# Ledger of designs, part 30: VH-VL binders against q9umr5

Target 1, 268 residues: q9umr5
Amino acid sequence: SYKPVIVVHGLFDSSYSFRHLLEYINETHPGTVVTVLDLFDGRESLRPLWEQVQGFREAVVPIMAKAPQGVHLICYSQGGLVCRALLSVMDDHNVDSFISLSSPQMGQYGDTDYLKWLFPTSMRSNLYRICYSPWGQEFSICNYWHDPHHDDLYLNASSFLALINGERDHPNATVWRKNFLRVGHLVLIGGPDDGVITPWQSSFFGFYDANETVLEMEEQLVYLRDSFGLKTLLARGAIVRCPMAGISHTAWHSNRTLYETCIEPWLS

## First folded at step 1 (VH-VL)

Design k4j (framework fv_modakafusp)
Fold by ESMFold2-Fast, scan of step 1:
Structure k4j (fold): chain C 268 residues (1-268), chain A 123 residues (1-123), chain B 107 residues (1-107)
Amino acid sequence: as target 1 above (268 residues)
Amino acid sequence: EVQLVQSGAEVKKPGATVKISCKVSGYTFTNYYMNWVQQAPGKGLEWMGWVDPEDGRTDVAEKFQGRVTITADTSTDTAYMELSSLRSEDTAVYYCATPLSYKYGEFTAFDIWGQGTTVTVSS
Amino acid sequence: DIQMTQSPSSLSASVGDRVTITCKASQDIRNYLAWYQQKPGKAPKLLIYAASNLETGVPSRFSGSGSGTDFTFTISSLQPEDIATYYCQQYDTLPWTFGGGTKVEIK
């Protein structure tokens, strides 16, 4: 029998987006119990990420309790950050594979249609004024806005991403690291044609420096300091990188080749 | 390790003044408001006020205005609460407390507390 | 000032029982509500923040729910070490205000 799969959606999204993913899983792993969480759908996905983490935690606890052999997480876009925090705050999670589908793990810095819908007159260069205010931090997108030209403001004002990445100190950091390190596999998926996640390498823990040159995961301070366990996981052989070209942001959960190459092998 | 360590117990006469301290370690003192909370024997918790250690700005609950002075010394990472014109009803445990977890919004729940300072006012 | 009304003021229950306490705000505080546990002679300990978020290191038997004006705190299976007084606190609007407390005892 196969471990249950829990799916966490992204910004302005809902469970209806994952029909093809469920079909693929049913074909290759028949009998798998797949739960797509219907929480924080549509505009409720704009709620602060810590609030979303608690709601999703309440939903995943009974699923994990019924699966003593473990569960798998498939977390899409913004949902990948929710799952990052879940793995850190849950002292009893039994997650085997954490599969991150094009999630901005080091943050977002780009002019996208989602951002234009929420802040239509703002450019990426000016969003730090909104996002790094107390009001802005009450919106999920601002919780992972990472302006490389105002890194001091990001480090001071980010109520979510800077904390879960260990970029700013927190009393619970040691416990969060210990909890995160219990994950069996961290499967990172993303690609250059996504068109929304900027830089796309954020899905692989790469990010812009102050000159907008992308530095990969191994050059990030969070990795070098092993702030939440990335260096330990990589040394353990637990990090899988699966980049794929030709896939747009809304197609990661509906591309069969992507599924067969990057997801299927990790759904034991 | 993050800690708030308060000064020891005090016994005072009615009309006296008491000043208690809260020594901070393990985090940047100037980044967070330091709060003071009063708890009378067998009673609940009552917020007294806060100080912003960076600029010394304070907000004090109306009940304590005129009798409470809250200050911060950034050279020693220590906050102080001074209560004057003591009455028997000021007999209480006094706590310093601060939100360090950045849970939600700018002002969050108090996840770090001092051990408390007992002040007894008797004649 | 926002008044926080907590009920009951005290309760006695058996080990393994589900214990529920409630907190009502005199006006909308969104989800800016915390729950604390205080044992005799000790400082309060944060259990729950933002109405429903469990603090790290706190056992999963503790939970919170609610928004606006009505909030609930639950201990799903009472343990001997849970004997304490529990307080809610709103942090929506200054001055911060606490509920009157609920003393939980084992029968």
Scores: ipSAE 0.000, ipTM 0.370, lowest interface PAE 19.4, mean pLDDT 88

Design k4k (framework fv_modakafusp)
Fold by ESMFold2-Fast, scan of step 1:
Structure k4k (fold): chain C 268 residues (1-268), chain A 122 residues (1-122), chain B 107 residues (1-107)
Amino acid sequence: as target 1 above (268 residues)
Amino acid sequence: EVQLVQSGAEVKKPGATVKISCKVSGYTFTNYYMNWVQQAPGKGLEWMGWVDPEDGRTDVAEKFQGRVTITADTSTDTAYMELSSLRSEDTAVYYCARGIYESLYGPSFDYWGQGTTVTVSS
Amino acid sequence: DIQMTQSPSSLSASVGDRVTITCKASQDIRNYLAWYQQKPGKAPKLLIYAASNLETGVPSRFSGSGSGTDFTFTISSLQPEDIATYYCQQYDTLPWTFGGGTKVEIK
């Protein structure tokens, strides 16, 4: 039968956001056990990402243990970063498909309504002062703030993203890489009309250089150094890229064409 | 300043149809669900349904299915609730209320219209 | 549908009193619960969202707590302007449902 699916939501999100996704899965793969994790909902999604990783880890362990044939992850927006860390810190995960649904894998550098809610008078050019402080790093959104004009501060202050991407050294980096490489497929989804994830190519491991020119995954030092296994996964044919235009940030989990094209093929 | 302004009071005969408007200002209309809530005289609040103005998706409570149509017009930043086959039991104040999509407010309702009184009598 | 039961239906208290209202869901709604204040002839006003978070501009004497099925709303020191009907609302599962309301009056 079909492998269980675990869904991890994003910033200020809830399980209701995935109602259409669950309907699509039930239609195409009837009998699939889908668990939408309701941890760190609403304001709790602002908690430090390492705290969220610990909580989600505790929730996924029994699900994975009950599915010796493997599981699939569908991880939306900020949730994609939680899933990146889960795959690295778990010595025994059995994830087949990791479906990253418009997640800022190389970080965020753009003004959004979520940031305006938290910091109404701040502009993206000034957020580095707040986010790269100890206080700022207690907020999940600052854990993946990646200011291309202050890359030195990002590398030194990011308590989460710089570490899981191998951009700053960590004692566990070798083990994290080995664990991440057990994943069967890394399915990357995103698009130019998202409107929230900036640059949108961050969902595909692309990002701004110091001049705000986007460099794609294969030009990134983390890829070239194979810091956490992207180059190895690509060489194995395990990375799937599925860009789609015309989809806004809050619509990735509720668009039937997107589901049929980018998600359905990877739910064995 | 966020404002939701509803159309004026309506008096209808049994079997008629009423259409109430809710015009918004002070925010991006497509970023929030618009909900409709009924309150019969001296009674509590009852959710009727919502629309997502971005894509036109709606959900309507079972009690009102077949009689309620909820729509949104993004060219005028106006939401509508149309209730057909009116009965005396539909006499109530009707509110529009803003709920946020995929955020801290869930569909908790942070801004409300002033209410529209609908009286059904023969 | 999730049934929301509020207790009491009405209460009378003196200015300065601590007022407590409870709301019980027929099934687990996590923390997806809001509290509203409605004064006669007026639209409801959001006071609390996500069970325990105060809406901007709401006085600190109002608070909420609870998770799962049992929730509490408290006014730590009742003021004359707090005379109103208070409603809980779950937003975990469609259809959204409200409690029956608690009418708060001054003795």
Scores: ipSAE 0.000, ipTM 0.406, lowest interface PAE 14.4, mean pLDDT 88

Design k4l (framework fv_modakafusp)
Fold by ESMFold2-Fast, scan of step 1:
Structure k4l (fold): chain C 268 residues (1-268), chain A 123 residues (1-123), chain B 107 residues (1-107)
Amino acid sequence: as target 1 above (268 residues)
Amino acid sequence: EVQLVQSGAEVKKPGATVKISCKVSGYTFTNYYMNWVQQAPGKGLEWMGWVDPEDGRTDVAEKFQGRVTITADTSTDTAYMELSSLRSEDTAVYYCATTYDFLGSPYKYPDYWGQGTTVTVSS
Amino acid sequence: DIQMTQSPSSLSASVGDRVTITCKASQDIRNYLAWYQQKPGKAPKLLIYAASNLETGVPSRFSGSGSGTDFTFTISSLQPEDIATYYCQQYDTLPWTFGGGTKVEIK
């Protein structure tokens, strides 16, 4: 009787990360069909996000077709951006709840160890030189690098995030907005103790201005312009915000209190 | 450059205890589980357990429970595996192994391995 | 515990031959299977993860397939440097378990 759930993992992740999440769902919603997609695992998660969107789309289409009452998406970290794009590019998606689990929806601007591994001598202040090159845009992590001090370069070079957020024009923007607006609920989850997503408010469509002051969703141009439907969704009552302190980045899918508070209520 | 460097070979008497170290560099030690794997001479690989260096949490395979202690020292980026009550069948090469230095799930296949430490138990 | 049965335990083939190794899990592990190559005196080296994904820098002659309980590892054209023991490993459920290994030698 419960709608099927599709899970999309994050950077350098695999479906095994979600064993606790599956256990929680089985306890509270027994009989739910949960599909954790085993695409772009491990290092393949570094492939360009548009390539990942194509692969996940092919996997998701038959699942949605078999569920006329709809499906739910749970999308973790980088996977939340994949799911954002899926909802925009799919003309016939039937997603009820899109649960975004600590995903950098407005991008990332933080000096993290995975970026240091790829670019050892770079500081967050000069990573724009690499990420906003054609070579850098072949890596998923650079597809959502958002340097607040180089907005012009971000807008011109970002092959993914600037387009999906409607920050740069695209021929398909109107269709993408129409498709995204078919979602039943957009459930945003994140928190100040994540330690990876920088700023953590990116999970709630907040982000740094040029002075590194965080502006919340309602102050963003993408919201004010309603570029892909956030303002319309909020007016419809379809956006749910569920912040929780005390949870580190790798623990969002394995915390029972988080599940009961932020995820369970949206799995009809 | 990611490196896992293990301590040198050990020769022990039956009943003794051995403690092997695995010093890491080139990635954030606390981001990934450190696994320990045993390989007896001419035999296959056997997983012994892992430690999460961030919180010290461990899981140890049933065969080694009670004899194996796995720890991590974040101040020196070093993992340890201590095996007590040594028997001749504990003669083996012991490997530490972790995931790549990328952020993500710790529940992955290990793809970075130490060079191995030979432990010989003889009377 | 999940048991991993590898076959054959050893094989001998000529340079250029197609080599096939199989791995069977005692229960469904989906695609949570990795393949490793180990040369004498060396640590194992990851070749394949998620049953069929080739690790970066690994030659394209290596491939993997399968899901559920039955898995296959193939070397399309055996080279001299491929002499090694190959292991499958499931990472579906703790404890992680390895196959018994397949020793590949040249005739």
Scores: ipSAE 0.000, ipTM 0.413, lowest interface PAE 14.8, mean pLDDT 88

Design m2 (framework fv_mavrilimumab)
Fold by ESMFold2-Fast, scan of step 1:
Structure m2 (fold): chain C 268 residues (1-268), chain A 122 residues (1-122), chain B 111 residues (1-111)
Amino acid sequence: as target 1 above (268 residues)
Amino acid sequence: QVQLVQSGAEVKKPGASVKVSCKVSGYTLTELSIHWVRQAPGKGLEWMGGFDPEYGKTVYAQRFQGRVTMTEDTSTDTAYMELSSLRSEDTAVYYCATDLEYSSGWYSFDYWGQGTMVTVSS
Amino acid sequence: QSVLTQPPSVSGAPGQRVTISCTGSSSNIGAGYDVSWYQQLPGTAPKLLIYGNNNRPSGVPDRFSGSKSGTSASLAITGLQAEDEADYYCQSYDSSLSGYVFGGGTKLTVL
């Protein structure tokens, strides 16, 4: 039998967005119990990420408890950051495959329609003014705003991403690293035609330096220092990278070729 | 193009209050972050307060807390700065200034009013 | 009191280069907050000259440039001209004061 699958949605999203993904799973792995979590839907996805982590944690505990063989996580967009934190704060998770579906793992630095809806007069160059305030940190999107031109402000003000990435010290860092390292496989998915996640390499732990040149995961200080276990996971053979061109941000969960190539092999 | 037009010069006695206006044209007031900066004769610039994007609200400089009130009338696109309990050292030119969309200007002021001279004398 | 420190005056001859320093601390420039520069001619409102550390508004000649390093910033003026004679102010944000801060101003004299 197949391990249960838990799906965590993204910004301004809901469980309904995954209907095609559920059909693909049913076709290739019939009998799989798939739970798409109906928490923090729509505008509630703007709530602070630590609040979302707490709510999703309460929802996943009973699912994991009923599956002693383990579970799989499929976490889309912003949901991938929620899942990153879940794996760190849960000292008893039994996640086999963590499938990160176009998630800004090193942060976001790009103009999008979502940002213009929330902050209509802002550009990516000046959003740091709002996001790195106490006010801005009450919004999920600001919790992973990573302005490469104001890295000192990011490190001091980010209440979420800088902490889970080990970019700033935290008393729980050692425990969070130990917990994260229990994951069986970290499956990273993303691509150049996403159009929302900027830089798209953020889905693979790459990110801009101060000149907006993308440095890949192996050149990041968080990797080199093994701050939360990426270097250890890579050495273990536990990191899978699955880039795919031609897929826009809202199509990752509804593209059959992507599913067959990047997701299906990890749903044992 | 935005323009900021301020009210005329004022002469006040110590202990009085002054209310300076700043009329916005070319944009709606709600699209702008209006700040107030003063300059005593022969002295430098001093920020008094304004909309602070770091906090998402109007903030006053600590030395003016309790004496300054900044308000807006969106129906007339006019911002106001009222300073109470005036002293001779409050004699200064008072400017309104704004940070426009796309100017990289939350921490800069790219448009200024012409200034309002407030003289406090007995 | 000014929070950012500037020299009170600087002078140069036409055609030469001058620099005006702006020294802050870990709570303002050192914390990563942008530095802007303003030019003020006698009897006029300040005019934005440089924003975001090193960007020029439309209409500002490339003779004016800004830089920022650590807790300090500098304004450089090359090819100095008589009409550059003015007061210059730096400006940033200070997290410990929760407010915008200006330098004390520098009077540029063109000899």
Scores: ipSAE 0.000, ipTM 0.408, lowest interface PAE 17.3, mean pLDDT 87

Design m2a (framework fv_mavrilimumab)
Fold by ESMFold2-Fast, scan of step 1:
Structure m2a (fold): chain C 268 residues (1-268), chain A 123 residues (1-123), chain B 111 residues (1-111)
Amino acid sequence: as target 1 above (268 residues)
Amino acid sequence: QVQLVQSGAEVKKPGASVKVSCKVSGYTLTELSIHWVRQAPGKGLEWMGGFDPEYGKTVYAQRFQGRVTMTEDTSTDTAYMELSSLRSEDTAVYYCATEPYYDFWSGSYFDYWGQGTMVTVSS
Amino acid sequence: QSVLTQPPSVSGAPGQRVTISCTGSSSNIGAGYDVSWYQQLPGTAPKLLIYGNNNRPSGVPDRFSGSKSGTSASLAITGLQAEDEADYYCQSYDSSLSGYVFGGGTKLTVL
């Protein structure tokens, strides 16, 4: 039988967005128990990411406990960062495949309608003033705002992303790395036509340098230092990269070709 | 082009209050962040407060909290800074200045300054 | 008391290069906040000279340049002119004070 699948949604999202994904899974892996977590839906997705991690942790514990053979995670957009933290803080997780569906793993630096809704007059170049304040860090989107022109502020003020990426030292770093390395497969999905995740290579642990030139995962200090285990996972053959062009941000969970190419092979 | 024109010099007794005005032209006041900076004779610049886009509110430097009030009248494009319980050490030139918070800028800077208002506190 | 430290005075001859330092701490320049510089001629309001570490407003000659490294910033003036004689102030934001901070000012004398 197939391992259970847990789905974690993204910013301003809910379980309803995944009905096509559930249909695809049922067709290719009939009998799979799929749980889409209805926590932090809609506007509640703006709550601080550490608060969301705690809530999702409480929800996944009983699911993992009932599946001794393991579970799979499919985590969309902001949800991919929640799942990154879950894998680090849970010393007893039994996740086989962690499927990251267009998630800003190295952060976000781009103007989107999401930011305009929250901060109508802000531009990406000045959002650092809001996001790197104590008030701004109470909003999930600011927890992964990564301004490449103010990297010192990002390192000091980011209460979430800089810590889980090992970009700033933390007392729990060694334990978080050990826990993350328990994952069977890290499946990274994203593409150039997403239109929201900026740079789109953030979904593959690439990101801007100070000149806004994208450096890929293998050129990042977090990879080179193996801060949370990316280099070890890659050496183990556990990282899968599945880029696909032609897919907009809200379509990753409803494209059949994407599912068959990038997701289906990793659901055992 | 932005121009800031401040009210004229004031002489006040200790314990009194002073209210300095700053008229904005060339821009709508609602499009600018107004800050107040003072300079005692022969001394350096001291920030008193202003609109902080990072917090989305008017903030005051700790040493002036409770004594200073900064307000704006958008119908006349005029900003005001009122300082109460005046002491002789409040003798200074008071400047209004603008911080652009709605464009592509980075860091802390004041791009336009008023001419300054001399406030003398004497017994 | 100023939060950012500047030398009280610097001097140079016409045509020379002069550098004015601005030393901060981990809560301001060291935290990554940008540095701006102001020129104050005798009897006048301060004028923005450099913003965002090394950007010049329209009308400021390219003889003026800024730099930032670690907890410090510097203003460089090349081809020194008599009209550059003024007070110069650096400015940044301080996270521990939740407000703007200025250097103590540097009097530039053109010999």
Scores: ipSAE 0.000, ipTM 0.394, lowest interface PAE 17.4, mean pLDDT 87

Design m2b (framework fv_mavrilimumab)
Fold by ESMFold2-Fast, scan of step 1:
Order: sequence, then structure tokens, then C-alpha cells
Structure m2b (fold): chain C 268 residues (1-268), chain A 122 residues (1-122), chain B 111 residues (1-111)
Amino acid sequence: as target 1 above (268 residues)
Amino acid sequence: QVQLVQSGAEVKKPGASVKVSCKVSGYTLTELSIHWVRQAPGKGLEWMGGFDPEYGKTVYAQRFQGRVTMTEDTSTDTAYMELSSLRSEDTAVYYCATGDYLRYGSWPFDPWGQGTMVTVSS
Amino acid sequence: QSVLTQPPSVSGAPGQRVTISCTGSSSNIGAGYDVSWYQQLPGTAPKLLIYGNNNRPSGVPDRFSGSKSGTSASLAITGLQAEDEADYYCQSYDSSLSGYVFGGGTKLTVL
């Protein structure tokens, strides 16, 4: 009897992207109940992340209630940030493994092929003007835009990422930290050939300083202050880091070797 | 929604300076990239300068560096373009235009101001 | 001289198709920078017609379309109408100049 698995997709994505992942799970863990949440698909993935969190929360509550032994989350790209917020806002989640597939946990700052497709003439140095406006914060991509050259604007204007990372104070921060710490395992997956998540180390809570030098998780103020529990989880042995080279952004959920190495061991 | 209204026509002597204004309504200047483009009578469009996304700041076309200054007063939502050491060749209609990233997901110039005719003659 | 090259004029009859070319180089269109197109009626400011190579803003009829290939872009106008008589300008960004560049403009005459 395996714990149920809940899958949360990413930006401009849908449940169809996970057909290979479902095949792999069925082969290695037959009988697993897998639910790919079919909410905020395609262009609806651009809606504010707090709105997405509320919608996914409503979908997840009955699944968790039916599984007293616990559930696993597999959350892809932007979906990993949705799952981070779910774990913080839910007083009674029973998540065992939270598996984050190439998610920008410390934010995004990159002029990548995917961003060029989404916004062909936009440049990363200019997005702060739009993203850190009140209107820009109505778009999911701006909720985790983290310009290392305008960190003061990020801290003041980010309505989502700065709050869930504990980088700006919030009345619920203590409760959010307590709730997040209930997770059994935090499994971080990503790699240098992703081509979208910039810096790729954002998937492992690393990020750029003001000189665009990447500082790893243990050097981040949010880790050092234990703002939402990363230092506590690491001390508990609950953080798993699984980097893999040679995998592009759209292939994390369809690579068999990646699945066998980084995902399969954490499904019960 | 966004509208640009420019100051009126100017007549200047060679060697003088001109300062053209561009009043923005419907948005704040901090949410827009402002660009300046000129057009000599019967000629094409020439970009003079504006907000450059790559550098995160206002940049000037090389031809105008040292003679042009572009400023913004966010308290009045007004952008300014000042061109000094005027020559007869500077006779042109001067346009301000915005780049609206949220509307287009890119920086095309829309909308444009109505234009300001600057005539340089002795 | 303009950095992007356009024919100085094109002409067509009502109902026909005309195409206006915009030729760039490896530092602008060839570098992947998007092309925008502007329509300028006599005595007026330019108006955005196409952005991001092939997208139309609200109010622009689907008779206008854009395309981009290699170092060049093209504006196509189908079902040509008398009110289409205007000057047309292409525009892109040039990395070597660190600035925006325009084509020399094309005068469209509807015969």
C-alpha cells in the first residue's frame, strides 16, 4: 500500500505533461493513487500565486483527509512554490515527501529561452520596473521575480516569495514555519542544464548576490536565521539534494534515470 | 488608457537649447519606459534615447551623446528631453513614446505623443 | 542611412496583397530581437501595427500580418484598402549599437 501522490504542474503547463511520470510510478509502485491537479492550466498559470495556492488547497484537503498515513507531493517548476506555500498555510497537512522538480525556490533572475518565448523583447535587467509594481504582482512570474540588483524593491514589493521565504515580516510567519516543519522529507531536484531556472541553484535555495555570484543555501540569510525551518530540516536529516546534469527544463518529469535516482526512493 | 501630451512648438537659433516635455497620464512613469524619437521633415524615424532594459537605465544614441539629456519628474509624471548646441539639422518633430511591458510582454513603442515641432533657424 | 533596410516605396491596387521587407543583420534581427511595425498617416504620429514579430494590438485588422526569418522581417497587407496608404516603418533592437533602430520607411501607394 503506497501513499497517494499529488502532482502540481508549472507555468503554461497541464496534467498532460506528466503522462511519463505516471507510467514510471505505475511500473515501480503499482497501485499508487496519483492525482495530477488540473487547475490553473495554460494561461491561467499566470494568475497570482496566492490565488493558485487557495485553489490548490481546496483540491488537496479532501485527498489528504482520505489518507491518514500521509501523502507525497511532486511539484514541478512554478508548482514547487505553490507547494511551499501550501505546506506553510495548512495547519494540518500530512505530507511525507515534498519532491520539488526544478523550482525557483529563491526566485528567478534570467534571460532564458523560455522567458524569451514568453516575453520576446524583455530583458532581465528591466523586469524589476514592471514586476515590482502593484499591477505586476498580479502575475505569477512576477511573484517570484528576484532581481539581485534591486533587492530593496524585491523585499518591499514581492507579495509572495519574500513572504514565504521569511525575507519580509508577516504576522503568520511563526505559524507558517511550524506548519512547514511538519514535512517528512524535502527533496530538491535540479541541474545546470535546465536552461530556464536562473540561477539553476535556486532549485536548491542558492541565489545571486548583488555581484551575480551564486551563494548556496547554507550562506543565505533565510537559512542562517532559520526563517521558515531550512536549518532545522537539514539538522534533522530531512533535506535531500539530487542534482542531475543533462536535463532540460521540460524533461524533469519525463526522464527515467532522473525518476529512478531522485524520485522513486521517496515514494513511501 | 495611457496618453502622452507634449509641449508646444519651439523656434530656436543655432547654438541654443530646447527642452521638450511629455506628460504621462493613465500610468506612472516608474511603470513605463520612455523613449524619444525624432523625424526631420520628409525623413524617417530616428531613435535618440530612452530606457534600456539591458542596462536598467536611460541610454542615449551615440550620435546625441553629450548634447542630449533625458530626465523624469515622477511627482508630475512628466518626462523631459533637452537637446543643446542646436544646429539647423536638428529641425524635426520630436516624439516621446512609451514601452508598456505589461500590455505587450515586450517593449514596442505605444502610445506615442503627438509630437513637438522644433525649428532651428537664424 | 538607416540600420534596417526597407524599400522606399511599394504600390498595389485595392483588394490585392502587398509585402514590405525589412532587412537587418546579425546584431539586430539576426540576434533574435523582435520586430515591430508602425503605420504613419500624413501629419500624424506613428501608430503601432505589429509587435513581437507577428502580434496585432487591439483594433488592428487581421489583414495585417508580420513574419521574421533569419536577418529579415516582412509585413504583409492583404485586401488592400485606400486608407492603408501611409508610411510603414520596421523597428528592432541592435546589440552592437546598444539601442533601438528603425527602417528607412516605405511609402505605400494604393492605386
Scores: ipSAE 0.000, ipTM 0.407, lowest interface PAE 13.4, mean pLDDT 87

Design m2c (framework fv_mavrilimumab)
Fold by ESMFold2-Fast, scan of step 1:
Structure m2c (fold): chain C 268 residues (1-268), chain A 124 residues (1-124), chain B 111 residues (1-111)
Amino acid sequence: as target 1 above (268 residues)
Amino acid sequence: QVQLVQSGAEVKKPGASVKVSCKVSGYTLTELSIHWVRQAPGKGLEWMGGFDPEYGKTVYAQRFQGRVTMTEDTSTDTAYMELSSLRSEDTAVYYCATSLYDSSGYYPDAFDIWGQGTMVTVSS
Amino acid sequence: QSVLTQPPSVSGAPGQRVTISCTGSSSNIGAGYDVSWYQQLPGTAPKLLIYGNNNRPSGVPDRFSGSKSGTSASLAITGLQAEDEADYYCQSYDSSLSGYVFGGGTKLTVL
């Protein structure tokens, strides 16, 4: 029998967005128990990411406990960051495949309609003033705002992303690394036509330097220091990169070709 | 292209109020972040208040709170700074300025375009 | 006193290099906020010279450059010219004051 699948949605999203994904899984792996978590939907997706991690943790514990053979995570957009933190804070997770669907793993630096709704006068050049304040860090989107022109502010003020990526020291870093390394496979999915995640290579742990030139994962300090285990996972053969062109941000969970190529092979 | 033109010099008695105007030309006032900066004769620059993107609104420097009011009239593209309870220490040139905003981005911490200044003299 | 500390004066000869320091604290430059520099000629409004630590507006010659390290910033002027005689001000944002702060100003004299 197939391992259960847990799905974590993104910003301003809900479980309804995954109806096509559930149909694909049922077609290729009939009998799979799929749970799409109905937590932090819509406006609630703006709550601080550490608050979301605690809520999702409480929801996944009983699911993992009932599946001694293990579970798979499919985590979309902002949800991929929630899942990153879950894998680090849970001493007893039994996740086999962590499938990250177009998640800004190194952060976001781009203008989007979501930011304009929250901050009508915002531009990517001025969001650092809002996001790196204590008030701004109470919004999930600011928890992974990564302005490459204000890296000192990002490192000092980010209450979430800089900590889970090991870019700033944390007392729990060693335990978080040990926990994260229990994952069987880290499947990274993203592409150049996403249109929201900026740079799109953030989904693969690449990001802008101060000149807005993208440096890939292997050039990041987080990788070189092996802060939470990326270098170890890559050496183990546990990191899968699956880029695909032609897919917009809201289509990653509803594209059959993407599912068959990047997701289906990892749902044992 | 964008120009800030300020009202003329004022002479006021202690305890009076002064209202300095800043007319925007070449652009729409509502699209600009306006700041007010003063400079006493022979002294340095002092920020009084202006648009702060962290709060999404005009914020006043702590030492001027309760005495300064910054407003705008969008129908005439004119910004105003009113300072009340004037003291001799308020004798200064008062400038309006805009945060840098161009096709490359918005830099709230850089004051790009400045008015010519308005001398306010407070004397008995 | 000003929140950002600058030397009251600096001097140099034509063609030489001068630097003007701007010393802040952990609540402003040390917190990572950008530094801007302004040039003020006698009787005129200040002119933006450098923004975002080391960017030049159109029309500012490349002889002017900025740098930032820790709690301090510096303005460097190379190939000093007579028309560079002016007052120079640094500026940043201060989180403890929730507002913009200027240095006390530095008078540059070209000998």
Scores: ipSAE 0.007, ipTM 0.553, lowest interface PAE 9.4, mean pLDDT 89

